# VH-VL binders against q86i44: the designs that were tried, part 12

Target 1, 197 residues: q86i44
Amino acid sequence: MSGQNILKCKKCQLEITNKIITNHNSDTFHEQCFVCKLCSTPISDPYFTDKETGDFYCAKCEVIRNDQSKPLRESLGFCSLCYKYFRQNEDILTIDLERYHIGCLKCTICKKGINNEKYYREKMTSKLSNYCCEDCFEKVDKCNGCNSMTLGQTLLAMGKNYHANCFKCFKCSEIIKPNSPYSINKQTNTPSCQKCN
Below, E stands for the ipSAE of ESMFold2; O stands for the ipSAE of OpenDDE; V2 stands for 0.75 times the mean of E and O plus 0.25 times the DockQ between their complexes.

## First folded at step 4 (VH-VL)

Design a12 (framework fv_guselkumab; at its last look DockQ between E and O 0.01; V2 from the best seeds 0.00; counts 0 for: pae E 19.2 > 2, off the site)
Fold by ESMFold2-Fast, scan of step 4:
Structure a12 (fold): chain C 197 residues (1-197), chain A 125 residues (1-125), chain B 111 residues (1-111)
Amino acid sequence: as target 1 above (197 residues)
Amino acid sequence: EVQLVQSGAEVKKPGESLKISCKGSGYSFTDYWIGWVRQMPGKGLEWMGIIYPGDSDTRYSPSFQGQVTISADKSISTAYLQWSSLKASDTAMYYCARGPSYEITVTFGSYFDYWGQGTLVTVSS
Amino acid sequence: QSVLTQPPSVSGAPGQRVTISCTGSSSNIGAGYDVHWYQQLPGTAPKLLIYGNSNRPSGVPDRFSGSKSGTSASLAITGLQSEDEADYYCQSYDSYLSGYVFGGGTKLTVL
């Protein structure tokens, strides 16, 4: 804690030059090294450490990995809607390179099954999507930047809703981050970041 | 109008590297997957892989995993298919095609609605 | 070898009807995945002809029709014309392979 020294990650043994994560034992980690082995989410208490491998598991995944009644089918990855592993003998639905528990492909708004019906996808991250049926799609707010539905969190800017990655400077096309200053050209009704103004 | 325009024909020797391109226009490039399909001379269509340009999520057919690299540059609406070391057996017509939309799915299992004109790759000594 | 099986060739005279079969398995067509059809004229790229088992894109004549039953699908062409001479491919999705699969193709000859 005092003096100048190389701070090393307890898990990978490499120098920490970015954000430091500290556990209750005062061990230090890279942000990406203090994650659940099974679901890859950042660790929060309570968590578990495998004594033989040194890997960390969140409370939910510790229950899953110790369930001897239904072996995991890890090679199939995660359900694209609930983000949980498939288990042996589970029915799996695969649509366009994505896998789902059969019961998971439902409209986020009305909760009705949309299997073999038209559906619309709001991609939130590379690992997370929201889905809705055609009837609900007509009723949901749309992003003013991409004209796709907004089921999750949005930016409200210039009186309109935007996905976080869709509110861009008109001059340089860079994303205008939440809490960042920007200017509006009232004549064209377009935003510009502080650097381009 | 939706259009996919591919790079011109290539004549290469075994062991050489190659990167061919597919440029999309007339639609939002980041909202659709781009697939690559091989057709060997006198043979049928084979799906090789597919990429979502919005985040570069890439999936390969088991037969092509490790054999080729698919990539995309969304700033110029262009997808790529690349070989590190060509073989004579890579001689084929290569098509790019627009795949499923991230916004809309209207069928159970998607189709390829617009196709590039093809890039003929000939690998011979 | 293709995952979906098509006859390698079919032939007919102008004005006649031909049908092209596409046979899959429980991991693709039998699992409920839709069948799509492509027409490839000599020297050209494939073109979408039928999607979602039976739907026609704008510009495709109604003499082309598709159907699906069990683990198989079929493409029917009525009022056969010389311009229909082409290769025809079925395509579906396979859950076991987690990927798109094509039939081996059928060469239609107009006699």
Scores: ipSAE 0.118, ipTM 0.573, lowest interface PAE 5.1, mean pLDDT 82
Fold by ESMFold2, look of step 5:
Structure a12 (fold): chain C 197 residues (1-197), chain A 125 residues (1-125), chain B 111 residues (1-111)
Amino acid sequence: as target 1 above (197 residues)
Amino acid sequence: EVQLVQSGAEVKKPGESLKISCKGSGYSFTDYWIGWVRQMPGKGLEWMGIIYPGDSDTRYSPSFQGQVTISADKSISTAYLQWSSLKASDTAMYYCARGPSYEITVTFGSYFDYWGQGTLVTVSS
Amino acid sequence: QSVLTQPPSVSGAPGQRVTISCTGSSSNIGAGYDVHWYQQLPGTAPKLLIYGNSNRPSGVPDRFSGSKSGTSASLAITGLQSEDEADYYCQSYDSYLSGYVFGGGTKLTVL
């Protein structure tokens, strides 16, 4: 009990001797200090705080100040390929949290823009992919190992196309690397690595 | 059968650390994002963050950035949610959920299709 | 205040149609991000109900349907049944927050 409890207004830092207003964080304010910066209306939930100034805004005035302080185009974000901002009411393609203009993400084969209705993806790495429209997907060569499209460089083995990681030993399922020796079972037309030879 | 199995309920005191787990099975664990969602008692769902176990690309909700650590061990198909110092306000149910991946869709692919059973974390003095 | 606004409760008698609204803004639904819906039965984890605005995963009855227009989305349930009594959440992405956002949830009561 060595001190006295002094209630200070969080906004103005002066002692509160009259009515005390509290927020969700248990901060205390004068009644006249807990008001919207733009309209002076007493703050009620929900409310917003400007991180730089500490000013409070009611929900209505937060919408108003956002319109004034941030262009609508900037707030809509930008395309991950061309880095241009989106326009209002523009169709947007989202893949793995990345956003694209419909026309910026292109079919690898025909170079037409990928749309929201149907497309096919060949994942090359965790962050790099090839894309294919439906029309071209019906025409593209497929990997003989996984039956998925082959849009990048392929391995030709036994007269057929494979992804580099899809040409595997029939017996042990280990990848047979390019230029590695392997044998072919003539009856089943299947490859075997040297260890399973 | 795709399944996400979470670690059991936890009772902790403020200031203690905690690491809860989410094990994925029945699918290629490294090909799908795993998200974490908090549900405070009697409240709605809150997205905390998401990780791609294939390369550990991790993204946090602004509300949870610096509050938790999301990680994964792809060798055992397990994602983790971790606190270095728990608060009483961390008392909640925590769900993991399988997020978007290498799917060919006509949608934007930003949904959670399979959910874990939840881990109840209680933090009290 | 959740980023996506849902009514806190709705009710209907068996066999009726109910709708649950999900209202967003220009930084989420209005920016063109899809809306997804989840059902949470009492004491259980959420379950995906509708994805990509209007698509049903396998195992979800066709009496559940979704739609999106402008900055809002709607979940409709026709032929209401007692097992539909649950909490329902909409979910989208918000470019301003750089993250996933959920609605506040709607408790559906079957009378």
Scores: ipSAE 0.000, ipTM 0.436, lowest interface PAE 19.2, mean pLDDT 80
Fold by OpenDDE, look of step 5:
Structure a12 (fold): chain C 197 residues (1-197), chain A 125 residues (1-125), chain B 111 residues (1-111)
Amino acid sequence: as target 1 above (197 residues)
Amino acid sequence: EVQLVQSGAEVKKPGESLKISCKGSGYSFTDYWIGWVRQMPGKGLEWMGIIYPGDSDTRYSPSFQGQVTISADKSISTAYLQWSSLKASDTAMYYCARGPSYEITVTFGSYFDYWGQGTLVTVSS
Amino acid sequence: QSVLTQPPSVSGAPGQRVTISCTGSSSNIGAGYDVHWYQQLPGTAPKLLIYGNSNRPSGVPDRFSGSKSGTSASLAITGLQSEDEADYYCQSYDSYLSGYVFGGGTKLTVL
């Protein structure tokens, strides 16, 4: 008896017997269930989902919501990792004078949460950092330039890994950019930029 | 439904500039990385780079660093790939694809789950 | 000359089982990075076929399966069908290249 996979609506959990609406997550809904919470209009692309309530909002109503919540949102600030605004009831973690959602700050390697324990930080940009727990730190490659961990993008040169900004000309100390020509002194195994060749 | 729609085919000459687009819909555009992949005629797939539209964090393949510019306009859910000066060797199909969400590091197990239809770029004298 | 090595072509008759290998190194598959697979039908964009070594997206038949061991991964197709004729690509991440890497692709011909 081929168990007829009954399609259920993700919102109301009832069987869908009519038109099936499928969202980008492959969740299925009744047509009447996939509507904007504010205006009750059937949802069309683009739409927004409230992460707390799971409610859907059309683009027009989302603008309204955004305007209404703007003062509160701005006062609460945003996560330094995901850049999503904090919610009033959310627990936040403060690390290195920056605020994070507790679920955002994880070891890049093992995905264990960083909770004010010993950790290592690799700053990739002014806005983006990778974190590594103590257990994983010894297992990650280190930059041949600065001897710090390399969790993000690296440059491989002369069989060693470098942070992009750590790969420098041995003679003039200028950063050698990726795909820029450089020479290698075979005796010292050091790089020289094109200007110093 | 998640969709990535790319701009139309381009025919250019060497030395010309080009900017192609990829518009996302059916999902939160700012929450997922967008990648660009090149496929030369009769050849395999090559990753070029990715961008996070939420903050415009951009990362390139070493092979494409400095060769192209990846950007995004989150206000219109569109990512871009551009060349300042095209070469004949740039002739290829270019795909945009949705990458991981922000919380998924690009260094671990990341994949592309939705793809654009591709933009054919032909560069010839 | 791809970082990940695939056979250039494989073939099978309808109903048969075929396997496509993806051989990497200690800097990618061997480093523990996941392997993903894409199917590209002729004249179409690639489609995600397998993610996370062995997971199937919605809509992908269970005839498709993936596995990983050591520095290599494998895509298996059972009950081969004519519509399976396509190019298949493995994909992972390489720590030395600091980026996504694809296999060279395998052309599957259904005889």
Scores: ipSAE 0.005, ipTM 0.490, lowest interface PAE 10.5, mean pLDDT 85
ESMFold2 (binder alone), look of step 5: mean pLDDT 92; pTM 0.946

Design a13 (framework fv_guselkumab)
Fold by ESMFold2-Fast, scan of step 4:
Structure a13 (fold): chain C 197 residues (1-197), chain A 125 residues (1-125), chain B 111 residues (1-111)
Amino acid sequence: as target 1 above (197 residues)
Amino acid sequence: EVQLVQSGAEVKKPGESLKISCKGSGYSFTDYWIGWVRQMPGKGLEWMGIIYPGDSDTRYSPSFQGQVTISADKSISTAYLQWSSLKASDTAMYYCARGPSYEITVTFGSYFDYWGQGTLVTVSS
Amino acid sequence: QSVLTQPPSVSGAPGQRVTISCTGSSSNIGAGYDVHWYQQLPGTAPKLLIYGNSNRPSGVPDRFSGSKSGTSASLAITGLQSEDEADYYCQSYDSDYSGYVFGGGTKLTVL
């Protein structure tokens, strides 16, 4: 009918000038406004709406946000071990700029929580690590390249254990991959890649 | 002996670029984060940012994000702090300091156990 | 602001005891983050004095001690000596700031 007004996004109340997303209630949205608040994925059925904020959550993220009855502290991010948000009044342990729930940090080997003792971290990535207590660290095999613990599959080279990323050419410091040829200097007992021989 | 040795004092004009250095010795450089701390004349300490030299993972304080660039070259055990365009307000003493261990953690929150001697940067017209 | 608050100055006579306070909030000390202390002698770089609330690095005299309670921490110095004249800084981590925070510093004068 003539005299119709412009379409507005249900979430932000601003004019929709390009692509229109319509839900089962015939509400209209900007494409960027009809996404899951936690994972930023475009919404599809089934989904949930927070009545106070108007934010949308996919089924997976709705379960995550309702695991506990306490408000989320979104500015603190996630626990680096369990990948759940920190909630109001939870105590947080910060280790090397990563955050953990108290009680999530346990020795990977003996599964016991550590009180106020040293934890040893197996270097994997800036965001992923294996942890063990001091007692377990002293007893487990170490990587010959980094001197850190080895918990899983290792590269056995020159009679010694290495993490895959720790077996390097002595001359150029490039990683020697498991199926790549290398040479050993018999006098120094050091490896070198084919390019450096 | 663990040491952090910083580059010498710098006198610059506004708009000039600058890169100062911090060389670690006496320890495994890729086992620790390196932090940068500013101290303006007669003022207190301000954390600027931190870098893990093993993979160049860098975290900035909100006040310094976009103002400086922190980098590291693990082959020569050296961390860097860089400005693309200096301002008079950048006049300060800049310290590098060894931060948390990547392998060993002992308490809530991390501290800086060894500090460089400082690099005085003076920016004036 | 999540800035840690220290008195700007404290003073004492040789042999006396002084205490330097570090007052935080629920986002830092009150959230359970440890407090660390640094000593900066005139014209020198800061030196780690206390870590993890109360631990002393090798070479730090037992005249220096730290404690933490609630949202605050304190550094106690007993048997004051002239060489203790320095600036003292507390440091923690702040969850709202998502980074390391320092106190404003306290200048200790030995009278």
Scores: ipSAE 0.000, ipTM 0.451, lowest interface PAE 14.7, mean pLDDT 79

Design a14 (framework fv_guselkumab)
Fold by ESMFold2-Fast, scan of step 4:
Structure a14 (fold): chain C 197 residues (1-197), chain A 125 residues (1-125), chain B 111 residues (1-111)
Amino acid sequence: as target 1 above (197 residues)
Amino acid sequence: EVQLVQSGAEVKKPGESLKISCKGSGYSFTDYWIGWVRQMPGKGLEWMGIIYPGDSDTRYSPSFQGQVTISADKSISTAYLQWSSLKASDTAMYYCARGPSYEITVTFGSYFDYWGQGTLVTVSS
Amino acid sequence: QSVLTQPPSVSGAPGQRVTISCTGSSSNIGRGYDVHWYQQLPGTAPKLLIYGNSNRPSGVPDRFSGSKSGTSASLAITGLQSEDEADYYCQSYDSSLSGYVFGGGTKLTVL
C-alpha cells in the first residue's frame, strides 16, 4: 500500500519530500522537525526527548528545562548569563534588552555582585558591557561634554575629562580635535576653536 | 543640538483624561532616561518619575505611583505623561528633562541636563 | 518641609556675594550622593547650573560655585548681577525613597 513505501516524518506524520533526517532508531524526520524545542537549533547527540509531547531538547536546554520553577508557558524566560529560569518571586535585572539574575552580574572593578538598586554600565564598541557598583563609580571619570561615564582614554581639557568627540567649540559646536589650538573665554570659562576666537 | 520639545498648554475639567508629550531630538533617544517633574503654581519642583525609552523601564516617585502613567514611543523619540482622571490639584507646569545616559541608572549622582519648555495644565470647572 | 531644606529667600546688592544652603540627611547628601543645582529664571524652564557638587556645565560663569560637606551643600554666587535674579533648586538622590529629591527652592532678589 501507499503507506508502506513512502517516508513520513515521525514528528508531524506528513510525507518527506526534501531532506530527511534519520536518528539512531531509524526514525525519519523533516529537517525542521528535528530541532530543539527551546533554542530551535538542529539536534545532535546527546539530546533528550519528551515522551509525552515528542519534542526534542539539546543538552543545554534539557538542563534549563529541569531547573525551572514553573511550567514553560508561565516562565518569565531565563537569565542570559547563567541560562537558568527566573523563579516566580525573583527580581529580574534588565540591561540592553537582556535579563539577568541580580546575583549573576559582578562589578568589573571590585568583583562584588551588582544589585538592581545601584549599578552603572559602559557599553563598549566590542559589544561587551562593563558594569560597576556605586562605590566604584565614584572613581570613574565622567565626560563633561555628554555627562556620561568614561572607562577608556579621554581628553583632559580645561581641567575636565571629555570623550574625544565631546570637546566642542562653544560658538560653532565643531569638535576641537586633539592637539588643535583653542582659546578659553575667561569670563564664561568656555572653549572656542581658532576660527571662532 | 539636544532639544526636548513638549506639547502645548491644556485646559481641562475634573474627571477628563489627558496625555501630554515630550519629543527628543539631537541625540540618541534610547540612550538616556527621560524624567517628568511637576511644578504647582508658586511652588517648587517635584520629581514624578523616569522612563528608559530603550526598554520602557519606568520608575515612579512614591507620591505619583498610581496617579499617572509614563510611557515612551522610541520609533518617534517621544515620551508621554498621562492621567486617566484629572483633579483640580493636578493644575501645574509639567517639565520633561533628560536624565542619566544609557550607562547610568537613576540611583547615583544623577542630574537632568536638558529640559523641555514645559506644558501648562489647568484643571478647573 | 521638603526632604532637602533651602532658605525660601536670599537677597544681595549688585557686586556682592550670596550663598544658598541645601540641608539634607543621612539617607541622601549624608550618604554621599552628589548635589546638583538648577537656576529657574521667571517664566522659564529650569537650567542645570552645577552638577556633581562643584562642576559647571559649558556656558556657566565661574561666579557660580558649589560645595558639599557632611549632610549639606552650598551654592555661592559672587559679583551679583541683575540677571541672577531667579529661583535656585538643589537636587540629590534619596536611598530611603529610592528616588530623586529637590530642595524647596530659594528666591534670589538682587536689590
Scores: ipSAE 0.000, ipTM 0.438, lowest interface PAE 16.4, mean pLDDT 78

Design a15 (framework fv_guselkumab)
Fold by ESMFold2-Fast, scan of step 4:
Structure a15 (fold): chain C 197 residues (1-197), chain A 125 residues (1-125), chain B 111 residues (1-111)
Amino acid sequence: as target 1 above (197 residues)
Amino acid sequence: EVQLVQSGAEVKKPGESLKISCKGSGYSFTDYWIGWVRQMPGKGLEWMGIIYPGDSDTRYSPSFQGQVTISADKSISTAYLQWSSLKASDTAMYYCARGPSYEITVTFGSYFDYWGQGTLVTVSS
Amino acid sequence: QSVLTQPPSVSGAPGQRVTISCTGSSSNIGAGYDVHWYQQLPGTAPKLLIYRNSNRPSGVPDRFSGSKSGTSASLAITGLQSEDEADYYCQSYDSSLSGYVFGGGTKLTVL
């Protein structure tokens, strides 16, 4: 038997039926949804996300949009999530050797800010990982491919949740893309891509 | 409940090898890093290195890189600090301490919440 | 000397307030890394006293408080008691060393 995977655009929440764009968090977008709001060019790292609107801005346009003067703590670098410089005497959150404003990290489940409290990290192939607070930890499911917690966007395949990069052909190990047909080996209950069946 | 129990005091001669231990109990041993801290007689605390027992990821202070070996055996919840050839200048109290939680607690700048009782190592001729 | 600088000693009488400073640089406290404090009673292992600049573990009296500003941190002890006689150490992380750093320690004497 065979099935189709479903992926939704994180920005507009609609199904992706054409070209898929994936960011460093393994979030998926329509090509037209992953562009700089100000200059309309395709986004590449580093980029900024407006917390209220969810709009994206390239590094150059973020500086222009916010009329940033010279940073007060340029030697400290910038937040790995919002890409704004740290201020003098500001507390900095450090996770996996990356630095963040305390208020920039949000629980992916309840969306409340994470402030030097106990939190749990989703292991991912992407550079930045999703996090959840202690209160939400017990509500998380595991990825059926890597057996690690799932906090962000997941792929539904064979009735189970996967990180997008974890749903792979059993025979060739290539990622089975969303909305791509695949075959199921009934004896082992494993997927295989069209080329390998 | 949470305890780190270290091996007993050692008296050694220069050139001898030594391996001291730190056994964790009352918590999931593979959820936390274990750090080693030296205190020479009458002196302050010096961080030596840290190990994550789950995969033996080990990081050393620049001052101790190459001087000691840190290891762990997660099957018996025990971390180790080892010298191939002791010097008189290695005479000190050695503490193990529970470090940051690898995946479950995030703070900017990690701290050591539980400490072993210490192992006194005396190296003399 | 030490990467984090503390006064070698401080003293006070019972009931008084004492403050212990911890001075760092741009690669540690100035880089935004948290400061933690440890109390070492004579002949014992260090014990966590303050974590993440100002938080107290369960069992630590509210007479102990911590603060951080710029490249420095301070430990304040109010209502000083004879049992507070100990060595106090600050600790942070240093990005240039990629490692944890301790202050040189401060011996507190209660008169």
Scores: ipSAE 0.000, ipTM 0.455, lowest interface PAE 14.1, mean pLDDT 79

Design a16 (framework fv_guselkumab)
Fold by ESMFold2-Fast, scan of step 4:
Structure a16 (fold): chain C 197 residues (1-197), chain A 125 residues (1-125), chain B 111 residues (1-111)
Amino acid sequence: as target 1 above (197 residues)
Amino acid sequence: EVQLVQSGAEVKKPGESLKISCKGSGYSFTDYWIGWVRQMPGKGLEWMGIIYPGDSDTRYSPSFQGQVTISADKSISTAYLQWSSLKASDTAMYYCARGPSYEVTVTFGTYFDYWGQGTLVTVSS
Amino acid sequence: QSVLTQPPSVSGAPGQRVTISCTGSSSNIGAGYDVHWYQQLPGTAPKLLIYGNSNRPSGVPDRFSGSKSGTSASLAITGLQSEDEADYYCQSYDSSLSGYVFGGGTKLTVL
């Protein structure tokens, strides 16, 4: 009786003389032949095989390979600040139904990233929002018309800071715009627009 | 103590207009979003839209965009849900609920922490 | 239809444990959005029961707990009491709809 069993690598078809790797189909491979093509790590279930090349891809790299020119998390849409899609395994910051990459949201004052920490925001009518971190919040000036934060451009009038829409004529309540003339009633210390003089 | 108090039940005919209210108390009204949720008889909850009273920024569920108007009056801490022309299919319980605040700790998904008692709207011919 | 799937009913005897599932997809729970749970007693408004997957508001008994894994979440209720008879709703955020979504609701019957 005689017979000998020579094991060949299914990928390269050369004899295996060292460490043998076996898959779920009982196919045998050299250790260096049973690795992910993109990340070079040893394959484990689940994995994908390219039928034309015979190359292996781990589950993570299969997603990257198939969608290399497109975002990996298309269903999440894109960042409201940079307008780029979110990718697989990215952390996402969600504020008031809008999504941001963790590095995209910056404190207006210190310019550091907000990064899923406590924050404060000044919402603008133009759909722009200004944000600040907790440390900077204690230092931020308040609008003298509404007593809320002033993170963006402010109007300096009568020695005080105002949001542009908070500096109003005392008589008609219309907004007094920047570079528009106004009068001050010396008795009441209140502003009035040209129309209400 | 935070409370949301809604207006009383309404009985209307198709084609009529309606405006229901939700009054907040015990907190800074302009610092929190207010959401509206519909529950049809014997059915589940449906989010309709949300408003930030501080600047009247309003966002609608796609199913309710153009069907209703959400508004708020800061001077009386009251949010509103309004129909220009009611349909029989608008018969439901309507809830208001408090959403996130202006000053927030970041979360991955907003929740409603306080709810109004509901306003039953019945539309029949 | 709802984008978050719950069983329509669940039942248990007093003192037993029940779990209520909430199954989503890659656009909501699978995308990492938190799951919140509401309890609606017959004839009343919903009440926040669990927020941020597993946190309890003040006044909610320790018998209620939440968990999240992959595209689904679960609400567990131990030591069932008759006053737990209610409808339970999960809620998350869905990126494809750009809005909040609720599960279809689960009616819990005790006994």
Scores: ipSAE 0.000, ipTM 0.434, lowest interface PAE 16.8, mean pLDDT 78

Design a17 (framework fv_guselkumab)
Fold by ESMFold2-Fast, scan of step 4:
Structure a17 (fold): chain C 197 residues (1-197), chain A 124 residues (1-124), chain B 111 residues (1-111)
Amino acid sequence: as target 1 above (197 residues)
Amino acid sequence: EVQLVQSGAEVKKPGESLKISCKGSGYSFTDYWIGWVRQMPGKGLEWMGIIYPGDSDTRYSPSFQGQVTISADKSISTAYLQWSSLKASDTAMYYCARGSYEITVTFGSYFDYWGQGTLVTVSS
Amino acid sequence: QSVLTQPPSVSGAPGQRVTISCTGSSSNIGAGYDVHWYQQLPGTAPKLLIYGNSNRPSGVPDRFSGSKSGTSASLAITGLQSEDEADYYCQSYDSSLSGYVFGGGTKLTVL
């Protein structure tokens, strides 16, 4: 025969009569053939191709399909650090509305993943916190005002470490600002701000 | 490097208003107090007041309370000293200076960096 | 009394030692507040010379030293030089005024 198609879908090898999708290699596809196999959404860069099946996967779904762990808990979404879904009966760490696998956050001191054991947090800013495991918490310096760990910058006052917001006047409870004058009661070893002297 | 730069010399008449400035650079402006010090011709240093730019907490010497207003604009790292009505007795050199202390070493602030001064002359 | 008292003048020859006193009261130096010292060369702004009773900022030579005892402090200058001719001010904090206080200043003349 003398039939010849000018434009064929690279995935299914049939003639394209509808909307044509073209990739960076100038390969052409049916709209319904250039979608992610797992989530069925249209492909955009970057994407991955399975060498055996020819199926396409978006970046998010490529991470998911290589995860050999327990069944997905789709209603809980995915980890904000590794972008994999939570598995059925898996414990989830929730911090400031973000969700993480327990092992995805690392102890600042020993560099090990937090393994669903008791952990401790030092809040630095509204968007930044330091974390440590229980073993390391016993060994780190503590703030004399709040008795929490100190992994960031601290004030050294009266031979003790303080978070900036924890160094307060004994009489009025107001924060003693950096580079502000204060006095120490020599009998009680307590600080007083300039206003309360 | 830390620097405090003050506005230029002023010549005014009694009853006029005036606002002079002190601009900080080379450090975190909101973490240090800014003090104002007067030096009348041929006389010594007098502390007028001090401001913490981070929250505008302002404290005055009893001699200057109600006589001047100290303010700061942290968005441009600048402190101000202003008079609503100048007197001939306000003729002086005015310095701004950064208040600092080491929490492990001193009680009370010392002034580690000083502006070059603003000469204010008030005469009829 | 809540004012720091300094002698109005002191003089010395090159190479000699001079001492400038700063006398306070129970509301300032006597209350435990530290004393700081400033040098004002003719026609210039004051510069920090000594802080926290006895500490020198970077660039201040060791011939300048400070001390404090009871209600008084002292600035000592050894190996006096012509460029030391200046006004010297002590400064502390006063609890009764809830503010900073300066001494009246001492004019050092190098003969």
Scores: ipSAE 0.000, ipTM 0.436, lowest interface PAE 20.2, mean pLDDT 79

